VHH binders against a4x776. Designs and how they scored, part 8

Target 1, 306 residues: a4x776
Amino acid sequence: MSTSMSVARSLPGGPVAEQILAEVAQEVTQLRAAGVTPALATVLVGDDDASVGYIRIKQRQAVQLGFASPHVRLPASASQADLQAVVTQLSADTSVHGVLVQHPVPPHLDFDRAMQALDPEKDVDGMHPVNLGRLALGLPGPTPCTPAGIEALLAYHEVPVAGREVVVLGRGATLGRPLAMVLAQKRPTANAAVTVVHTGVPDWPRYTRRAEIVVAAAGVPGLVRPEHLRPGAVVVNGGVRYAGRRLLPDVDESCATVAGAMTPRVGGVGPTTVAMLFRNAVRAARRTRSSRTPVRLPDSGAPAGR

## First folded at step 1 (VHH)

Design e10 (framework vhh_7n9e_1)
Fold by ESMFold2-Fast, scan of step 1:
Structure e10 (fold): chain B 306 residues (1-306), chain A 124 residues (1-124)
Amino acid sequence: as target 1 above (306 residues)
Amino acid sequence: DVQLVESGGGLVQAGGSLRLSCAASGFTFSDYGMYWGRQAPGKGREWVSGISSGGGYTAYASSVKGRFTISRDNAKNTLYLQMNNLKPEDTALYYCAAEYTIEYDSGSWEYDYWGQGTQVTVSS
């Protein structure tokens, strides 16, 4: 019979998220038994319906996993100084291990500047410059949630990444740019040849047509079409936009006729992003138990190697 | 029905102090973040201060930081604003507001309710 698939294999994120959250729940239970209740604080500025919904989903999951979940809402009229003051208070609070400031903030506020006021050890989004620097250098630290979720999703479904041609379509700070850094890391679930394309590359389809894996991270509904793909390619819908209640992915659903595997329109990357947020949070709580006093410089000693 | 009733306003000399109270009823107070806003003559409403549902986190407008202190008593369903070192530019009608901070289903509505306000007048 035919060995051809007429429809791409689905790569749902639900099972991936369930596996990660089960591991998080076990770690939370171990920390609580040791007298530490992991705490994820959430900050929302304004009353954007989507942001309110995302925070509520995260709060519900936190409670179900055994986290303390303090929440702070600021009015849409809050100043930059007001937002930074809340972030500073949460940074100083020893009972709080992770802090999530829900993006977007109102347009008069500078989100990046607010995040710079946060203790980088409590940055569960992985957006602090210190943690992005750690990512660029291959050092341990919180990883941006959606990029980490995509890495986990591909690994769960046994999609080969190491040594493969991967195209990331988009260079946004929260997905495309950090995803390129994640997938270029020297580890079995990454180690890819990564090409980043964007609006500055008008002939971007030349690159996606050669790619073994395409991750759409542009936030432009229906941008990726069947003619942009290599037959049998793995396609990940990283970028989405909402029109009311309808999720509009960057990848057109007709791509399933050409792709070998594809994330579904609903229940794809999203669940893994939430799971990675909680993994970052429980790891932050774990790190507080491993704290050591600063090492004194010796008055004389052996030189360190490189 | 939700009710927010402010009290404690009045006339005070510059450098003086006032303590405002907001009595809340008709909702589960401990599930709501609470806020103080003000409206000076001829101006729109301006945010002054906020406090989280559990009282652990507070925020202030730059114009009042270090002079005003927000607090709450969840057992008494009451919000407070301690105002110290008052200035003529603090003259305004002061309102409290409530915003829902806990939800376990996507059908629930948050609300934004402003009380009738209590007048604060600071003479030079």
Scores: ipSAE 0.000, ipTM 0.189, lowest interface PAE 15.1, mean pLDDT 82

Design f01 (framework vhh_5j56_2)
Fold by ESMFold2-Fast, scan of step 1:
Structure f01 (fold): chain B 306 residues (1-306), chain A 129 residues (1-129)
Amino acid sequence: as target 1 above (306 residues)
Amino acid sequence: QVQLVESGGGLVQPGGSLRLSCVASGFTFSDYDYYAIGWFRQAPGKEREGLSSISSSGGYSTSYSDSVKGRFTISRDNAKNTVYLQMNSLKPEDTAVYYCAADYEWLGSYYEPSEYDYWGQGTQVTVSS
């Protein structure tokens, strides 16, 4: 028996990713016409099956978009010096525009130290301290992929963000914390009143019950339930875990009975994260054709003249 | 709620062609989290083998096993929520039950049956006179 209990409008990320990747493809075409083939180098340490799968997916997408996709594989026994040498070599290689080091690396290696050795202009994840500093200062640079994807998803679906009360549930380095910085930027797709809640705020439901937009970014399956939401609120599943092959989102599916709009369990934020990775990569290639004087936008985060 | 339904199988002579269709319900192909939709086959007494896959990502990445490369073509019609497998130059060894499968995660390999969460019931293809 088919039962429709949901009143929430769905906010799928697939169409958003398609729009972003179409823009990436146009920029790749323009760069190739100018004699530049954008290149995204991938680095894998060891033979973890999931990591091999992720790299394969990225390589297939890169080729489809017209990127060169050089790959460096290091054995699981590789030293910190070996990993740092590869990152340093790729930083210096003028034919390489973006570098992705697949996480995790073997536990004897310091991933963060290796990534900090990367040229911040080639940081396609947007997680280098220099690029996070740029984000904090409202300066242009590679943007954290999932936060940028969520901003694009809300804009695509015409969800008002500017001047709205947004609660981000979670303060993790890759999503919750940089998302708060993104949504507080002075631009039409952001400019929100952002509250960050986490385990240190036991009465976090007081905040989510008032919010016009709730972004779950904790990585705790089923954490957000209907009683935690304001009727008609927009709900974004940013945090997920997997139980075997099944995706377990932070937001319980029953929240669709209270929410006005909600990202789906599958096909929500994830596609936009991948699309933003390629946007960072093509923009890195585009910058090699320009003077590297840092550009300050007239209205931090807005295109010049908009 | 996610279901896949295969059709287009049947009896065909060696050298002939068939087009298989896989219609999805409970989800849409405009969703790029659907990492791959794949075609698999299984002949009696043999293991299930991967033939081809297509993903939504980057304008549709496609892959083919060596046994079908150059003879089979995978394509999508998002408006009809359908994936096709065009099979040309069919051989007796192509005789098998053909399955459509969907993988909603960015994990795993395109050809590993264990990577796919949802499966159709299959459609029989027989290549003989």
Scores: ipSAE 0.000, ipTM 0.224, lowest interface PAE 12.9, mean pLDDT 82

Design f02 (framework vhh_5j56_2)
Fold by ESMFold2-Fast, scan of step 1:
Structure f02 (fold): chain B 306 residues (1-306), chain A 127 residues (1-127)
Amino acid sequence: as target 1 above (306 residues)
Amino acid sequence: QVQLVESGGGLVQPGGSLRLSCVASGFTLDDYSYYAIGWFRQAPGKEREGLSSISSSGGSSTSYSDSVKGRFTISRDNAKNTVYLQMNSLKPEDTAVYYCAAEPYYGFDSLTEYDYWGQGTQVTVSS
């Protein structure tokens, strides 16, 4: 071997998130100047400490960006009907442009059923079936936040993607599957040859060993090791699992000895996901302006004969 | 700029007590941008050890390492922007430099995940 001191170039998501949020702040300023205050409504069911903390952080970020931040709190004892009524009310409220329901909700509630009642135009997570269908068809709409964040992260760090062999390890609904659709889109920051591998492909290392870019999206700690990678490959930690307080990424840190570039264990993809949430929210507010149809009057014609 | 300042260290006999203070400036302890504030220590020639943490969200969520559980108590005073570590039944093996650190909201995996560290305060337990 050439050297045991070799380390991959780091691909942090913090600077990427800052750039996206600066663009969001500019768009919010433009909308406010046009008489529209973008509004991101947040819904919390129960009082779990972590969920309260996460929603509070998102509310503060929304306010800092210039959003109105209406908040709905439901008790842990709330019924499915109570949750669905809130989602329906926020869908109908013309002053609200985006809606975020903090996951998880208490176990007696069906989160997915409640979210299906949401107006797809207000879906800031990009996970509504209508928006996933738009993604599959190459139509405009909110994009799932983590896949969009990964595309932005690779572009920011000037990693070539177009025409490159990309392997996505994992087929989960929130990352692996929609990421494959994102990276196959016909645009300079995508346009890749994408292979998806998963538990049904036991010899998945055959594919990752050939890949120029590997995105781990399996949620299996330490699954990807140095022997699974092509020397000089770009490696993205998209999946992570928590064991107690410990963050366990899918990619073993020793992969830095083989990879040419790699997202850091902490501060990689995560910040870009949050930034994309706010990008979806401000774009939802902008669509309110674009959807306005002018009122037309009929021509003042001459009197008709007969 | 964010800063943490420790105080309260010193020389104490085995079985004695000390109370350490950590004063935060540049942010407030009830600021949800930080998941937890924690206490760490490092003795010469040894790795840095996490001892205790208290959450920023409520102040009632605390954790302790097995080496100090039952002897040390973490608490906070949001009005004074201060976190305390009450150390009772001190042992010679508690001799170390004690550090206060703030953990960012996006997770904790190791000591390197803490955004902000204080300069430390020396605790010596000797007869």
Scores: ipSAE 0.000, ipTM 0.166, lowest interface PAE 14.6, mean pLDDT 81

Design f03 (framework vhh_5j56_2)
Fold by ESMFold2-Fast, scan of step 1:
Structure f03 (fold): chain B 306 residues (1-306), chain A 128 residues (1-128)
Amino acid sequence: as target 1 above (306 residues)
Amino acid sequence: QVQLVESGGGLVQPGGSLRLSCVASGFTFSSEDYYAIGWFRQAPGKEREGLSSISSYGGSSTSYSDSVKGRFTISRDNAKNTVYLQMNSLKPEDTAVYYCAADLWYESGYTPSEYDYWGQGTQVTVSS
């Protein structure tokens, strides 16, 4: 008996993240040489184990890249006013260039309301309504991290996206919905025919069975199975749920027997999301310079002559 | 509580091989728990150096430092709740105390600061 259960080409995010973070590190070095230390502030409310772990990853990476990493921790009992005061204070702090509030917050708090108090220029998650509006209109701004990470991951592994049939399974505000907007943009790494399916589409497998690329973005463990896929399709595990220490991806690992390429259960999209967070943060720091002429590099995703 | 116990160290001649074992308690590798296990070493007069790591779910996500790529292989045996480091083509420069470490939430990596739970270490000496 073979102990190898997978025939799909692996699409790890580690190398993708390393490439992005190397570019970020170079930009941080340039800013520090110009007298600006990029600063990413992190805010954690409570002590949810997964949130604590994920914040620790982000803080370690910030230090390694040369960011200042101020951290604010609020108790689980914090009020809405306490959270909003912290967000407002960090928005006004000229030494802070980006702000990350770790989701989720305790259930008695309104996360979205707190985030609306954040300066859109410091929104490193790309989730502020102003920045989502910019995305919808094809305007420059902070890009939602997981959608941008998925675009970068597909490009790195030379998966054709332009003109391809892509199905996004899920319409959540942080992944499925903005991913559809990202992949429909007019650029070589996007420009796809995107179909969004969700719980309101009971016959969603009719769409995924035809798709050249399937991105699972539902946050429902094991939702996507081999019978839902076209043989040879590219499959991206975009959605995960944590149950304590347990990482539960949307795509069942048995899909590797049908897929032509697939992100691994661990080390897939997650690293690219973190890398994109730091890309948004260093770009925010670059934008807050007032005493120097900004150096504008060509946008590698924009066609010449626009 | 997570506990890690290393074994398999000893004296070996240059060009020889050793297999180190790391037995975990406080969680099981056959569980669906998310984790990473890494191997590290500390040579006399040197800072602790990361060598390799392996993540949960069959060990499909592994990483290696440049100093050991092609010579060392990390693997796991879920039935024995054990992670191994197979060390081939050993050099005198590989002489060090070797440590096993666990991180319960993170992607595979070999940076020492990413790991919170550490074994006591096992001595590897490469000499005639």
Scores: ipSAE 0.000, ipTM 0.191, lowest interface PAE 14.6, mean pLDDT 82

Design f04 (framework vhh_5j56_2)
Fold by ESMFold2-Fast, scan of step 1:
Structure f04 (fold): chain B 306 residues (1-306), chain A 128 residues (1-128)
Amino acid sequence: as target 1 above (306 residues)
Amino acid sequence: QVQLVESGGGLVQPGGSLRLSCVASGFTFDSYSDYAIGWFRQAPGKEREGLSSISGSGGYSTSYSDSVKGRFTISRDNAKNTVYLQMNSLKPEDTAVYYCAATDYEFGLYSSDEYDYWGQGTQVTVSS
């Protein structure tokens, strides 16, 4: 963003991610002291350079945080059965606490169907239907990473959310829809009046122009412009695309002249998404510390002695 | 603490076959091995070329360079802690020293910079 044109306060995600990862590192240390090494398994299908790079970064971070980091690579020609077999094996392995399958998979594979083979407790993306159901019901479980990251980013920068008018522009399965569920939860960092708008709402600018917080989640570069915003609004670039190495955010940089606060083009929501992935992973390992002893009734005659 | 030992090289006529073996020590191929094994070759006056790799749980992840795809097959025997490279339809240009290498971070990339541990190499000569 240009500082000469910008009135908006910057909301970087780097410090937010650092805070979350420090908390994760502390939890990993506590688990290791208790005899449990948290393990995040990664699965990559194909050899797309960007996907290889993303997995490698996540694996390095896992090791730096004290996780075991087993990985599986499948060729681009892998069958649906091959992918599901790997996911099933990792689900059954008691030494593995979290599983990340790098999206996207090759187009002949059904990613969502493969994820049905995954133990919901090991779902570090928070996208398993069981965990989305838990989110909808207000129950504890892995939370979708980008929505959770946005909630944490707003809380870190002391942006009031509870009772505020929030517009989410986009209804995609990984961001817009679960974000609406996250921000409607009854807690101090959420509890918002959430409106979801999309291409089926042609007059979506009517809603964004009244909003105290706008989260762009459409994946359409430059979709949100200054004329679409209320002066002083908080603007979050949740949706981005890449053209090569360049981030193409949904919110045009010129919105900084109208917005009161805005996430930067680079170093915004992305770092918080990755941090939330590791938070889900360490919490999955922590859940294995729960007492799993079966409930046993006394023998029908009398308790056994020596 | 990883050591790799290659064997199975030798002289073969064009169109022939050889099977190379790489015995690993310092780690085991179990259900969720963190190590990937790659095969590389280097001919005199040429750069080191990546040929194939095998990694991950149960050896599900395999990759091949275009120069050997369809002719070479990588496999793993967990009980023997050994990786094999079956080389078929050998050509004079396949003449090189063949190396086995191991890394914690392999994803089917063929860069030698990604591999931390290397064997001493085994000579393959394809000539009549």
Scores: ipSAE 0.000, ipTM 0.131, lowest interface PAE 15.7, mean pLDDT 82

Design g01 (framework vhh_6qgx_2)
Fold by ESMFold2-Fast, scan of step 1:
Structure g01 (fold): chain B 306 residues (1-306), chain A 123 residues (1-123)
Amino acid sequence: as target 1 above (306 residues)
Amino acid sequence: QVQLVESGGGLVQAGGSLRLSCAASGRTFSSYAMAWFRRAPGKEREFVAAISWSGGSTFYTDSVKGRFTISRDHAKNTVSLQMNSLRPEDTAVYYCAAKTYRYSLSPTEYDYWGQGTRVTVSA
């Protein structure tokens, strides 16, 4: 329908993820044809049922895309040194291009310290300090998956971002903070005026009520309501929690009565996050090659004079 | 996967106009961000212009803003660069490029390239 009277335009992530994953699959096929099998290693510590389930899903997707999928499992009793040794071994293994350590690890282990031991070129989550530094400096590298997915989703649906007032609600290390860095980059799909609000800002609704784009990244179900939004605002559900099988987004569904566009409750940002992880992995495999296939340049000829 | 073939290059006098076309073949052309780059004799390749998958967003390097216009036609699977008020400094081989991940119109990380078409602007 041509009218959007009181119903927000939907911003599904499925088509965005499909485009990204189709290209990942094509790049994997090209690398395999050139004699390189891209490999995404997965590491699981302990036997938490949810973590086992998530890692199996990622392993199946990796195989479906044409990756080799080596898996390392450590007992829940593993020491910090054991975890760091595995990360170091996978960093040194030339047959491995990307490494995913499933969070969380048992509470006696320091996940962040273990991840800092990983070769930043193999960081498929885009969370290594070196890669976050690259992001802060505007340099190429593995990108934080959910922030990159949100940028791709907004670009896909042609939501204007450059020069717009964007409020990010949440300052978590995996979404809110790196998303602010992503959206402030000097490029047409970013270049926004970004405000970050969080629990330390009690009057955060003052900021979201004036924003052209609101990204909820707090992980608090139903936190964002219609009264917190500017009429016609674009709303992205970045943070979610689960109650059994039901996905509980940060943005209440009633916001569709005020928003001009918003991500759906199911099939929004999530698919793009997974797609970005595999994009980081295939790019890691391409970078591991001693040289990439050079661009074929046409004969330039010899110009007369200068 | 996409293959790119440029056309429309040639010799033109300063102040003149020229339209370059890039014909794309292969899967999912309409979902790619597209760009034009150029390489002048003795210089490195530089970014010229980019256009989003739908044509709704464009980005230009400062030296061509107001003079060049990038556009795309999904029905013909083409991206075009209309070059007006040409200067001798615009002399270069022009390349069509496609970025598989459409999240950025930045001048980096283009994955598919054409063979180029030569543009010569005489004084």
Scores: ipSAE 0.000, ipTM 0.138, lowest interface PAE 19.7, mean pLDDT 83

Design g02 (framework vhh_etentamig_d1)
Fold by ESMFold2-Fast, scan of step 1:
Structure g02 (fold): chain B 306 residues (1-306), chain A 124 residues (1-124)
Amino acid sequence: as target 1 above (306 residues)
Amino acid sequence: EVQLLESGGGLVQPGGSLRLSCAASGFTFSSYAMSWVRQAPGKGPEWVSGISGSGGSTYYADSVKGRFTISRDNSKNTLYLQMNSLRAEDTAVYYCAKHYTYRVTYGSGYFDYRGQGTLVTVSS
């Protein structure tokens, strides 16, 4: 019986993830027919319940897609050297094409240092400095999963991005900063005029009120409100926090009264992030078949012959 | 090419002892951590104990800590599990397992290789 004047169009990520995973499944089938079984190794340090849950979800999806899914577990007491040894060995293992180290690791461990020891070609999160450098230079490589997922989500729902004013609220290493690089790339699904705002810009609402697309990537629940948006703007919840089992997005749900389109609180960007992880993994396996490098012996101190 | 051959299993009474051995070949034994994994009838695999490549670090599941001792002889390419104060719940097939690393890693299904297993039955 309620009367409503306007509501935002929903931009669910589930259908987007399904489309990406269907493409991944097709590529896995082609690789297996060529004698290559794509493999995504997962590493867990400790026994945090949420991390165990995330690993199980990824492992189940890997099996459904036809991946081998080896799992490595280190005790919470593991040293930095233990973690480095696991990452180094998985980098050297030719049967493993992608490696995921589940974040967080115990606080005595340096996660970033461990991940930098990984072969950049096996970085399924797309966060290795070499891969971020490739992104900055417009070169091919593993792509940061959430930024790529957002690009795919906008494209799937036919949201125009090229030439549009996009504001990214947040400068975090995993979302805000790489998203700005993704959306500025010269391609039809990107090519945007991107502005990055953050806590160092106190009058950030001046920018979001002008934007055709706002991506919230701050990790602050309810940060974006209706008064911060241009009527008819497209709004993407990139940042979330958990209160127990409940997702708290950066964008307040009341923004649906002003926005023209908005990602839902549940089933938005998250599914696309997981799908992109598997896309990075299958592409890593595909490079084994199509982009082989010859085995190089150690330099014996002699110049290259002929 | 990797080969793991277990021995030492058998029937033992509660409170008894057994020593399991695993002869390894086809790889540089001292470069890899080794583990013992067991699987009881009708149950999933359970990691029991692990030892680093040098033998300098050892790890145990809480269910066997203080009762079992893992060791290795790198000159003989052999892994051992000394099992003391055996209980009925220790009844399982015991597998020798090679890790991918010099360090012990825990996890179902992420051993580079495992042997054929040796049956340990604890009953009165």
Scores: ipSAE 0.000, ipTM 0.226, lowest interface PAE 14.4, mean pLDDT 84

Design g03 (framework vhh_7aqx_2)
Fold by ESMFold2-Fast, scan of step 1:
Structure g03 (fold): chain B 306 residues (1-306), chain A 124 residues (1-124)
Amino acid sequence: as target 1 above (306 residues)
Amino acid sequence: QVQLQESGGGLVQAGGSLRLSCTTSGRTFSSYAFSWFRQAPGEEREFVGAISYSGGSTDYADSVKGRFTISRDNAKNTFYLQMNSLKTEDTAVYYCAAHPLYWSGTSPQSYDYWGQGTQVTVSS
């Protein structure tokens, strides 16, 4: 080892999630003082113990934050019409501000079709086509949770993003593709030059070797290695697989010898995704009150400097 | 756990009105969504209408939309079905049903709490 080789600075998501959830709790307190109890409804189809446990964790978090937490449970034998009816009822209920349908649903049900029936204003996952359209246009609305979590994680750790070369490895609907849209937005925590690479780009290492920030979103364990990185690059692991009890990230841990900063194998992006879910929910409740900011129109000019 | 009891059934002329009541005996009336189903002789139970736990959401079968109204009174632990412009085809035994928070759809098999039924007969 030489003094020119160093271990990357860690970018844990736990503190980021804690900060976001503290802000959410404050916003919930303000809304309750104004006579509005924010409500996040949860829907579970079936009786799988792991899914029940996951919903209980989210319900406890909601209560701790001051949300009302109505819960709907449908039997595993529920029809598509039953699921659609529940989503429609929650959309129409003015006391409910956000709706979370726990994935997965039984295989005979069309989850995506059910979610498209949801009021876009109550979409806490940020994946409704209307909200993705809002994201594309730079308009306010719920944002996809993991992309928003990554933006917040980079901002929290004071990683410069504006004007930087960012490479996203992966084009999945929930991460890679919407992340490119998020990081290209005209704001101080984004405004990046974003390149998306995927299986259709076999020479993808040519792009990552020049990148200041690399986000791995492919779900391929150990895909990103030290030889694929620019020395001092910031590396974010968004993709994971499991082998038995061990979490296998897309980014090999040896990348810490080349990277300037890197998310940890455990406790990285994941916690920020959950925090963003609650942020979307409290903002949905706030939107049922008088708007606090005017609709921002995209501007055609950029500042000459800071 | 909740127990349900219907009342208000009877004989009515076509074009007339009738109001059904369902009284509940449970600890948490305000935590239940309520539905009305009906069953004509020789037929299966079919959905009529529903109201959410908050009263903020209602739904109706296409055959009764605009004619029937479901409502609830939390102070009386009772919910209602107001039936207007009755038709002979509305003749059936009417059942009330309960589900936590929101109704679990239009399938009778999705409901665990049921009343005993009340007969509604609409004469021509």
Scores: ipSAE 0.006, ipTM 0.287, lowest interface PAE 9.5, mean pLDDT 85

